VHH binders against Triacylglycerol lipase 1 (LIP1). Designs and how they scored, part 22

Target 1, 373 residues: Triacylglycerol lipase 1 (LIP1), of Arabidopsis thaliana (Mouse-ear cress) (q71dj5)
Amino acid sequence: SHLLHGSPVNSLCADLIHPANYSCTEHSIQTKDGYILALQRVASLGPRLQSGPPVLLQHGLFMAGDVWFLNSPKESLGFILADHGFDVWVGNVRGTRYSYGHVTLSDTDKEFWDWSWQDLAMYDLAEMIQYLYSISNSKIFLVGHSQGTIMSFAALTQPHVAEMVEAAALLCPISYLDHVTAPLVERMVFMHLDQMVVALGLHQINFRSDMLVKLVDSLCEGHMDCTDFLTSITGTNCCFNASKIEYYLDYEPHPSSVKNIRHLFQMIRKGTFAQYDYGYFKNLRTYGLSKPPEFILSHIPASLPMWMGYGGTDGLADVTDVEHTLAELPSSPELLYLEDYGHIDFVLGSSAKEDVYKHMIQFFRAKVKSSSW
Short names: E, the ipSAE of ESMFold2; O, the ipSAE of OpenDDE; V2, 0.75 times the mean of E and O plus 0.25 times the DockQ between their complexes.

## First folded at step 12 (VHH; framework vhh_etentamig_d1)

Design P1 (from N4 with E100L Y109S; at its last look DockQ between E and O 0.01; V2 from the best seeds 0.00; counts 0 for: pae E 8.3 > 2, SAP .696 > .668, placed apart)
Fold by OpenDDE, look of step 12:
Structure P1 (fold): chain B 373 residues (1-373), chain A 120 residues (1-120)
Amino acid sequence: as target 1 above (373 residues)
Amino acid sequence: EVQLLESGGGLVQPGGSLRLSCAASGFTFSDYWMSWVRQAPGKGPEWVSGISGSGGYTYYADSVKGRFTISRDNSKNTLYLQMNSLRAEDTAVYYCAKELYLPWGEFDSRGQGTLVTVSS
């Protein structure tokens, strides 16, 4: 059994969910490669006759499950879904502060950080889905944001995973990144930040590290205005309350691996949705191919209902790349396009409830089978 | 029933120190953010400081940063506010409040308050 019981090192329930007067329980699962992930189960308080279908929330890069609960209950997707009767599950992938680490490795070990988003997809997300499926004995509704969508797309190409998913809602959907427009991201790619951090002996990307902050600052100096760091890495956000940034920064960002960043940079540079590129020789050794295998979007079942919300000012999920994704999918996802929304607006926007989540919930409700709710 | 009882207020000279306490009951104290709010005569309420359930996160208004320290003892269901370098402008009734979310300033309960007077 991959189910682990015990006191969490960090408790999302205690930090954000219980204070809001919601029910919350901490869960943990061990991945096949030895990482111990954190899951939270969230529900509205009060007598409920029947629990709704399970929904798994999958956070993006440098985030964790906390991102779904950082605003008021009226503004945060995690609470909103709970209020609508969904059985809300929150995933926290490896490397996040809410995760429980590894069975044998320490976060100071370079091996601890030897993973990329493909591992998050094939292990973390896939096994979280499996766990929920086993507990609920029902197909899972999946919500992903940003990297969470990368993971979702990759995981859903696996038939055994897709079979456990009832429907997917993807916020800021990403499978291609070659048209990224976020200025600092472009600069980082251009300057080969990943190589720089490796040269410094770093295996993780932690923005709370003074060294990394200095490095990023050096990339900005004399080249671009990074005063608004968030805008520089995500593009413009219309509905994000900047006055809450200090509060948000207590929780976000969360660490990721250098290898993950390198993999994302590969996506940007190559315009591919593929496994990690180790180079010619190691690819031959690892994959038996000179190039890494691609994730084939058309392998996602056409019958799987999908909903996508994406914005016109998103510097990461560019409309051109989203269109590329849509062209390769065998299905026709329901689309919500908001011209003035950016990358963070979809998870932390003050008006996201009305502009985004209402539509998502309508989509989910339409896919709920009468026997499950 | 949620009960919050403030104590520790009084008269103090400028530059002096005072420690406020708030005894909480009627709810799981450690599961909630707590805040101090103050109201000066003729002025509206002003948020002063907040602390997470575990005490791991603390927040302060700009007006009190570096001078006030919020803390809590969950084993005693008690919230504290250490006030140092007090100024005349700190004169107010100080309320202990049960917070839903920071920095939104949404409270579901507050005490009767304790008066702090800073005067020479």
Scores: ipSAE 0.679, ipTM 0.879, lowest interface PAE 0.8, mean pLDDT 92
Fold by ESMFold2, look of step 12:
Structure P1 (fold): chain B 373 residues (1-373), chain A 120 residues (1-120)
Amino acid sequence: as target 1 above (373 residues)
Amino acid sequence: EVQLLESGGGLVQPGGSLRLSCAASGFTFSDYWMSWVRQAPGKGPEWVSGISGSGGYTYYADSVKGRFTISRDNSKNTLYLQMNSLRAEDTAVYYCAKELYLPWGEFDSRGQGTLVTVSS
């Protein structure tokens, strides 16, 4: 849960990137609400005439920056972008094992876990974007996966954030969760698992804890087969190397807050893309409104180029919800639909370089100024 | 001084094949991404294909995907474009271009070109 807090052994550069013979430096920022976030700056070793544009990689729920580097250098997006000469930056949101620090709080304090994805969008992601923009003196390219896309949509509704972004590439894009089809997720929402976890006194969600494992196991008996846990929470994945699952478990999953899970369950139950619902009176104190404010997708600038990759077997970023998001966006994103791809295939798929990443990189290439002939 | 010398162009009938070559000198060839760019008479330049310094990454414009194959021989400092199933629309001067950086879309240098004419 909180083993090796702040340990050098948990450095992403040291664990995955230096051993692959890539340049990597560790950086940190402090959010205005006091969280210490780790970022890594990754580049290939070799001569360069000119540094490429900065690209920020924003991971999803229960993941961290390691996800971009868990496969070989020819399969992993983080390495592939570095090989193309991008100035690759890896974001790690609060609560992950790489970003487990706070200026005054420890991970055992309940207050350390008092946040949801809206705070990840408005503090973590927005301030990472600002940091990159300030260092590079240029607009940044943004890549998000899953929750990283929720965060991106929310942050990009803010004009000052959107103007720092050159283009966004969103893998498994989510703003609505009306049509989640992953069986265990449906069961957990129906059973009010988020309320049960609060009743047990938990403030963080860590799937490695014995108590939470027992709770999830009880949901499976008599209702569904949880033998393939990953399929149960994401839907079918065609294309990642299942023989590597024990290796992936050395790094994933990472913790998140109970409040974040409750916020996601609010989205599923209510069909909204909105700030956290604290209840009538606390909403009034917090927002000045009885209901939480919605994030308005049409406030994202129509001029902001967007690319989206999504899969037909994704049980979380369902095609119907992606179509809902597309209908509300003011722009027409470039789309890549892969019928057989599931939620994790976009980040860990063995063929994702050919099926996904080459198209995303070509989209980014088109946004970089070409030489005149 | 960077030099790029294209060759292998000529007249072919539709459905035919050609192999273009580009001899490179004046820089460490294997360090740089290379591209083929073509320009039809009266038209603007069109990027055709690109390849990484090691040859491990290849990219193609949609108009040529499946018909053209880019390759390089770093021991001979030579870039190639194998063009199969040629069409009249492929008629153009083909240029070898040294990229500054693939994501940037900027070319450092180009050759003088080699003419490919596809007609019956």
Scores: ipSAE 0.025, ipTM 0.538, lowest interface PAE 8.3, mean pLDDT 87
ESMFold2 (binder alone), look of step 12: mean pLDDT 82; pTM 0.836

Design P2 (from N4 with G50S; at its last look DockQ between E and O 0.49; V2 from the best seeds 0.00; counts 0 for: pae E 7.4 > 2)
Fold by OpenDDE, look of step 12:
Structure P2 (fold): chain B 373 residues (1-373), chain A 120 residues (1-120)
Amino acid sequence: as target 1 above (373 residues)
Amino acid sequence: EVQLLESGGGLVQPGGSLRLSCAASGFTFSDYWMSWVRQAPGKGPEWVSSISGSGGYTYYADSVKGRFTISRDNSKNTLYLQMNSLRAEDTAVYYCAKEEYLPWGEFDYRGQGTLVTVSS
């Protein structure tokens, strides 16, 4: 079901879009499993006779749709796309502060947090794509970052989803994580942080929680310098304005689920792109297989145009893993490799407009069908 | 004031070639991406090609890929479009545009255009 909410408690439009003097409307959709997601439609103000094609922006882990608008209009992808006339849609997955919760569950219920990126892909993203497709009556341009790309890869293996997508641009593309190099992430995996948080009775990962912050600090103490937390968790960023961190922290990070973190850790440990591993017996019960089914990248249509931007200092989307992804894709994506770019640079870098987004926009232009105008 | 002046259009037979030029003034030419867009009679604007400020990156619409070549001479503040293997469907007014061009809406900065007619 599709719901329109007039004045949500948390409004991305009110927080970041309207103040920047852009048009913004709030939308909501209900997923099949009962979550109510937030979508924003963003447009540049001015006399425009025609709207461009729809673009869906899908954020990554511990982020929300706000990440696309945290810099100036000249630096933020959301604004830039709007200024270029795209019909910009912003997705906010379950668990984020901009989402609207669940039809029956509360965020204090453990069941509310019983999901992983698989669910984000198969429900949230897929249904957002379908919603946009239904409204625009046109195929959608998809942009994903980080976990957003995980979701994209997974969702695009579904033929019915792939058919609704005109082209995909993937920033920091991830389908494999076994070569992650971010020090704190490695430490977290090594120390089994996911088990620790479960032992503490936590079902969500919320960095605004004192308990979680203490736990993370404990992982750093005596082992690594976590003074630069961002670098420790994402790798080095070249073009990120660190002076704006406090500002960013007003909005980021957003919560995720412990199960999602566990799933990501499974990816890291096993080097697989697969559904959630419940263990031998539960896998048999859930999947009819002892091992979880893999998402098969080759199931993504070869005809689907893809663009990938990735960086040499990305501690999460390691080049080796990106190459693995490329090897398994049936298509030959257009590639933008930036040696000195890290994970966050692609969404919050001050020079990303020139270094990244212009190329992305050209890619999209090339894929726009003349009949759509 | 930003000025763009297109030239080089004309009548050409199918399979023929034309070279369009765009003289730019009023801005630092080399600092901006430049594009060619076209508008056929009764149709909306269509993006054709773009080139980065330095000329190091070029992009083409699928409809013209392999047939058209965009280039620039920053010393002359001039943008070029070499059009080969022209087809009837290439008939349009061709405009030179600065990076802020909206292919489906209002032109930010464009010239008056030059008419290219491909007909036998």
Scores: ipSAE 0.170, ipTM 0.658, lowest interface PAE 2.1, mean pLDDT 91
Fold by ESMFold2, look of step 12:
Structure P2 (fold): chain B 373 residues (1-373), chain A 120 residues (1-120)
Amino acid sequence: as target 1 above (373 residues)
Amino acid sequence: EVQLLESGGGLVQPGGSLRLSCAASGFTFSDYWMSWVRQAPGKGPEWVSSISGSGGYTYYADSVKGRFTISRDNSKNTLYLQMNSLRAEDTAVYYCAKEEYLPWGEFDYRGQGTLVTVSS
């Protein structure tokens, strides 16, 4: 069954990482609720004095681990961290094309898609962190982008997870979505599109059908029309190479569940950072409360070092919401604010190595002790 | 050819100050982050400080934060380290390095170093 294997017979190591002349091995874990998740372990082929610390890269919504390797080795965070000697690990959450397996369910079953980002935090991310911690016998460095940051905040409120993390670097950090300004997102929330797709019996959102690929190709052929669509769903992006959009579409977007989209729309409408709202009676059965429990940012240990990179034109991780998050955190994260950067620029920007990633690497390095014994 | 020439080391009393310089050539200086790394006798190399290509961002090891100041003059291709409130534990050979130093990586581009001795 293709559901337990890649389709076609390609992997992230084979498609993007080995061709760039980097070491890469494929790994898998099985979550406690039965999902089979792919991870990749990436290293530079150069000589080293010592093995560097493990770094887990956690992608955002409709993305997967490929996003960290879509540009050249001089531009892509995954390659750049490997070149700096980090032990790079790439996480792929359930439902992505790299992590489409389950011990009993098929990705055609509605039950396979019965999850939201809270499950990604509580199972996928937490168990990936545990796996890395067990292999390395050391605390790990965590990088998240977008939904990867929502997952990180939620997971790090749990003491047993936080104690396995040395430091976290969060790109486009989200815990609140009060001030989303991306025009198409605002329209879809206003129109209750999430409710409509449930009424149609849909359980997953998958944009890579032949119909979608042809539509996007038609829209992009005459001009840079695809940047207008990206602007409508993410806000303005200054700094990625728009001529590569058709290439990026060979790999992304990846599927997510309808329930996850509903959960994100609940956050936008209510301004909350909370578990999924099932409605009064199911909340009582599920949580023992009529309303879903909130995630409490002040439960993240004050001693956990955090770094945040965010942009002035990001239509999803709006500056006002980032400031709200900062006010509730028990620590004072190190901040990098880039006035002209948008949501996609932090992962695909052509100058992001100089503008973003070198700062992140300096933050991580400052959190390890110099070796002398 | 990348060349890095450190200067300004010497003998200084505890609590004193010293300013190190590093003259750089063979590359576009302003394009690269620069670092100071030190090595005390019988110990491995220790990262001290890094500065961005533009000079707008600086980073320090906890052991020197608040006492040392890294700076650069891109018009002179020169990196500096102002060292205040010096302690005996600061005694080391100080190296100027192109790019950031990571203890698990290989760093081919260092100068010969300049010796700083803190004693009374």
Scores: ipSAE 0.012, ipTM 0.589, lowest interface PAE 7.4, mean pLDDT 87
ESMFold2 (binder alone), look of step 12: mean pLDDT 84; pTM 0.858

Design P3 (from N4 with E100D Y109H; at its last look DockQ between E and O 0.67; V2 from the best seeds 0.00; counts 0 for: pae E 5.4 > 2)
Fold by OpenDDE, look of step 12:
Structure P3 (fold): chain B 373 residues (1-373), chain A 120 residues (1-120)
Amino acid sequence: as target 1 above (373 residues)
Amino acid sequence: EVQLLESGGGLVQPGGSLRLSCAASGFTFSDYWMSWVRQAPGKGPEWVSGISGSGGYTYYADSVKGRFTISRDNSKNTLYLQMNSLRAEDTAVYYCAKEDYLPWGEFDHRGQGTLVTVSS
C-alpha cells in the first residue's frame, strides 16, 4: 500500500474545505519514483447521501488542488460536485505546497525538481487514479484542467490507466501548444526563459521567489504591458473576478520544475505531444531513438467517453490546437465551446457553474451506469 | 412550495409512443435545469434526460438516446418527454425532477411519478 498517513505541513482541508463547512480527509500516496502526493477526499455535510461515483480533480500548471475550492461553494467545482453527491477526490502533484515532498530528496535538491509533466502523467496521475480505483472499487471520473489535461491525455494512452477511468472531462484541453497566443508566454519562449533560469542555477519555478519575479518583470519591461499579468500569461478572461486576485495569491501560484517548463516550451516550439527531448545523444541513450517518443492520442480507447470545455479567448489552449487534438482522438468527445471564455474562467470564473459545470455534471450523469447505483 | 406533477403515463405496446408532461409550480421554472428520471421495478433510479433552463441544451442517457426527446415550455411551466420506439425495458415510474437529480441522491424536488408500462 502506498498510503501514508500523517499530518501535512500544509492542509487543503484545513485551509479551504473545512472552513466552508465540508467534510474533508487528507490522504497521501507515494509514487514509484519516491514522491509523496497529497489527496483530499471531500464531501458535503448535508443530509444527502454522499454515495456517488468517484471524481478525481487534477489541477494545472502552477496550481494545486486548492484551485477547485477558491471560490464560494456555489461557484467552485469541488464543492459543487460534492453537493451533487459525487465522491470528490482532489489531487496535488509533486512540487505543490500541499504535497509531502520526497522520501529521500529535499526540495532544495536539484534532483527533487528533475521531472516534467510526463512524470506527472505517468506517476502522479496514474497512481492517483489507481489509488482511487482501489479505494472505490469503481472506475473513476476524471476532471483535468490545462496541464491536468496534458497529463490526462498522456496517462490515458496507457491501457491499464484508461481501464480505470469511466469518463474524462477536460477543461481547456491541451495536447498541442504550438498555437499558444498568450503574449508573455510567447515572450518567455522567445527569450528562452528556461535557459535563463538554468543559468541562474534555478531548478524550480516559484513565483514567490524574488529572483524569478524580477526576471519575469524584466521580460515585460519595455516590451509588453504586463500590468494585467494574468491576461498576459493566459489570455483574456471574461468572468474572472479580478477583485479576488489578492485572495487567490494567498494560495496560488504553486511551484513547478524548470524541466517541466522546458518540456512545455518544447511542445510550443515543436508542436509535438511527446516525451521530454533530451537532445540527440541523450535521446538515443534514454529512448533508443534520436527523437523522443510521441504520445499517441489514438491509443486512448475510442470507447472512453470524453467531454471537453474550451474557450475562444484561451491563450494557452488555442482552438486550433484543440482541433488538432480532436482530429487525432479516435472518439468524438462532447464539446462545450464558449467563445468568450478564457483559460482561468473554467476554474475560477464566477459564472462557471452555469456555463460549464452543469454541463459537465450532465455528461457525468449520462455515463454513470445504472447498475452501479 | 415546489410542486411537480407528472402525467401521461400508461400502457403501451412495444414500438409505441408516449408523451409525458410535468407541471411545475412554486419556483421560477425557466431558471432551473429539469430532468426526467425513472425507476423500474426492482431497480434503482436511472437518470433519463435533462434540459437547461432555456431549453437550449438537452442531454440523454445512452439507453434512450435517439428515442426520447426532452423539451419544455417555460410559458406553461411544463416539462415534456416524448418517448418513441418504446421497449419493455423502458417500463418504469417516470419522475420529473428539479435541477440536477442524481440517482444516488435524495432530492426533495421530484414529483410523484407516472407509470409507463411497455408490454405486448
Scores: ipSAE 0.546, ipTM 0.836, lowest interface PAE 1.4, mean pLDDT 92
Fold by ESMFold2, look of step 12:
Structure P3 (fold): chain B 373 residues (1-373), chain A 120 residues (1-120)
Amino acid sequence: as target 1 above (373 residues)
Amino acid sequence: EVQLLESGGGLVQPGGSLRLSCAASGFTFSDYWMSWVRQAPGKGPEWVSGISGSGGYTYYADSVKGRFTISRDNSKNTLYLQMNSLRAEDTAVYYCAKEDYLPWGEFDHRGQGTLVTVSS
């Protein structure tokens, strides 16, 4: 489709949001390390007494801001938040189709892809939060899904970022990945596919690559049933409309860096929540330590309200790992556990408004202070 | 036509209690989340509490948490707000609202309100 390469004239506002009769403006920010990121600001066109507080939507791995708008306005969180009067902001991390630019680098340069989720947290998300805070002159509400949640945990350990956030709602929260159960992910980690991809000279993961298609096909003929490919990489999804997959593929997946995938695979193998492991000698040069520094969840302010939604069939954000995260947090997040929900159901589930989003909205509303007129 | 009729307001002393009721009609009550909102003199609307359609989930603004209890009786199409340890700051007109009332949004599906005055 016309969004295949991402373009300001073929933008998220133009392709998904304006046609649904919502207000949308395109914004651009620059990270301190030179990446050009797209943001969208979305609001309902309905009558309002005044605009509500800003909320930032931060997508997960291989997704982008489009994920929040791919279903109908009654089903998609981005539209639902706008209908509830929030000042909705949509983040798009570096390397996605909407955020493909850099001040000096091209997306064909290997250096453009020299980052992992820790850089997404420290540069992309931190800059997005600062931008929203500066425009609104108020603390922001933060929503993350999957990789967007590990980015949020890492960013919120920094006091200057946490001070700009009123509350966080985390869908499929991850910090530890010690109990991933998705069969194809387990097999790819066991076979060290991340190391093989580096040996082949790849710097980005792009699912349109013939080489990656052949590698995945070889894995499927080895040990697992890939006729249920999505289930194999996420676990079971109860409420996601599989008949819409061809439509979703016009927009997703989006690229990510090989280094990011390697970092996630390190976490799965070692059960750690830590910075990137470069190996003994480079760790010493980079960190002054032989092992990468850990992220400390207890550095997140105990006063920062948190809400978490997670599912019993999620093969990536496993319940055991979520419980480990909860045990290390200094606060007691409000919890919504849905036994039958999987990883994708939280963003694309047709019933997620009733099952998930109404609960999240009530949590946010509890943290909004009364106004005067 | 949606009808929401609040009652139970009145004058109470600080530290006192009141129970508000909201009689609902014109829609399938149990299908909808319900809220209490309030508007103090000279202030904008403030969301107070919310409850899911079944009553299984309840939510409270920080300013009332621990003092107020929302409940519903779906067999009687009635929403309640038990208000304990009342303070002068709780003085407001209290409204019953269908679905997730949003303080900045449209005021559709709210009742006429009941006045609560907390004064010595």
Scores: ipSAE 0.270, ipTM 0.711, lowest interface PAE 5.4, mean pLDDT 87
ESMFold2 (binder alone), look of step 12: mean pLDDT 81; pTM 0.832

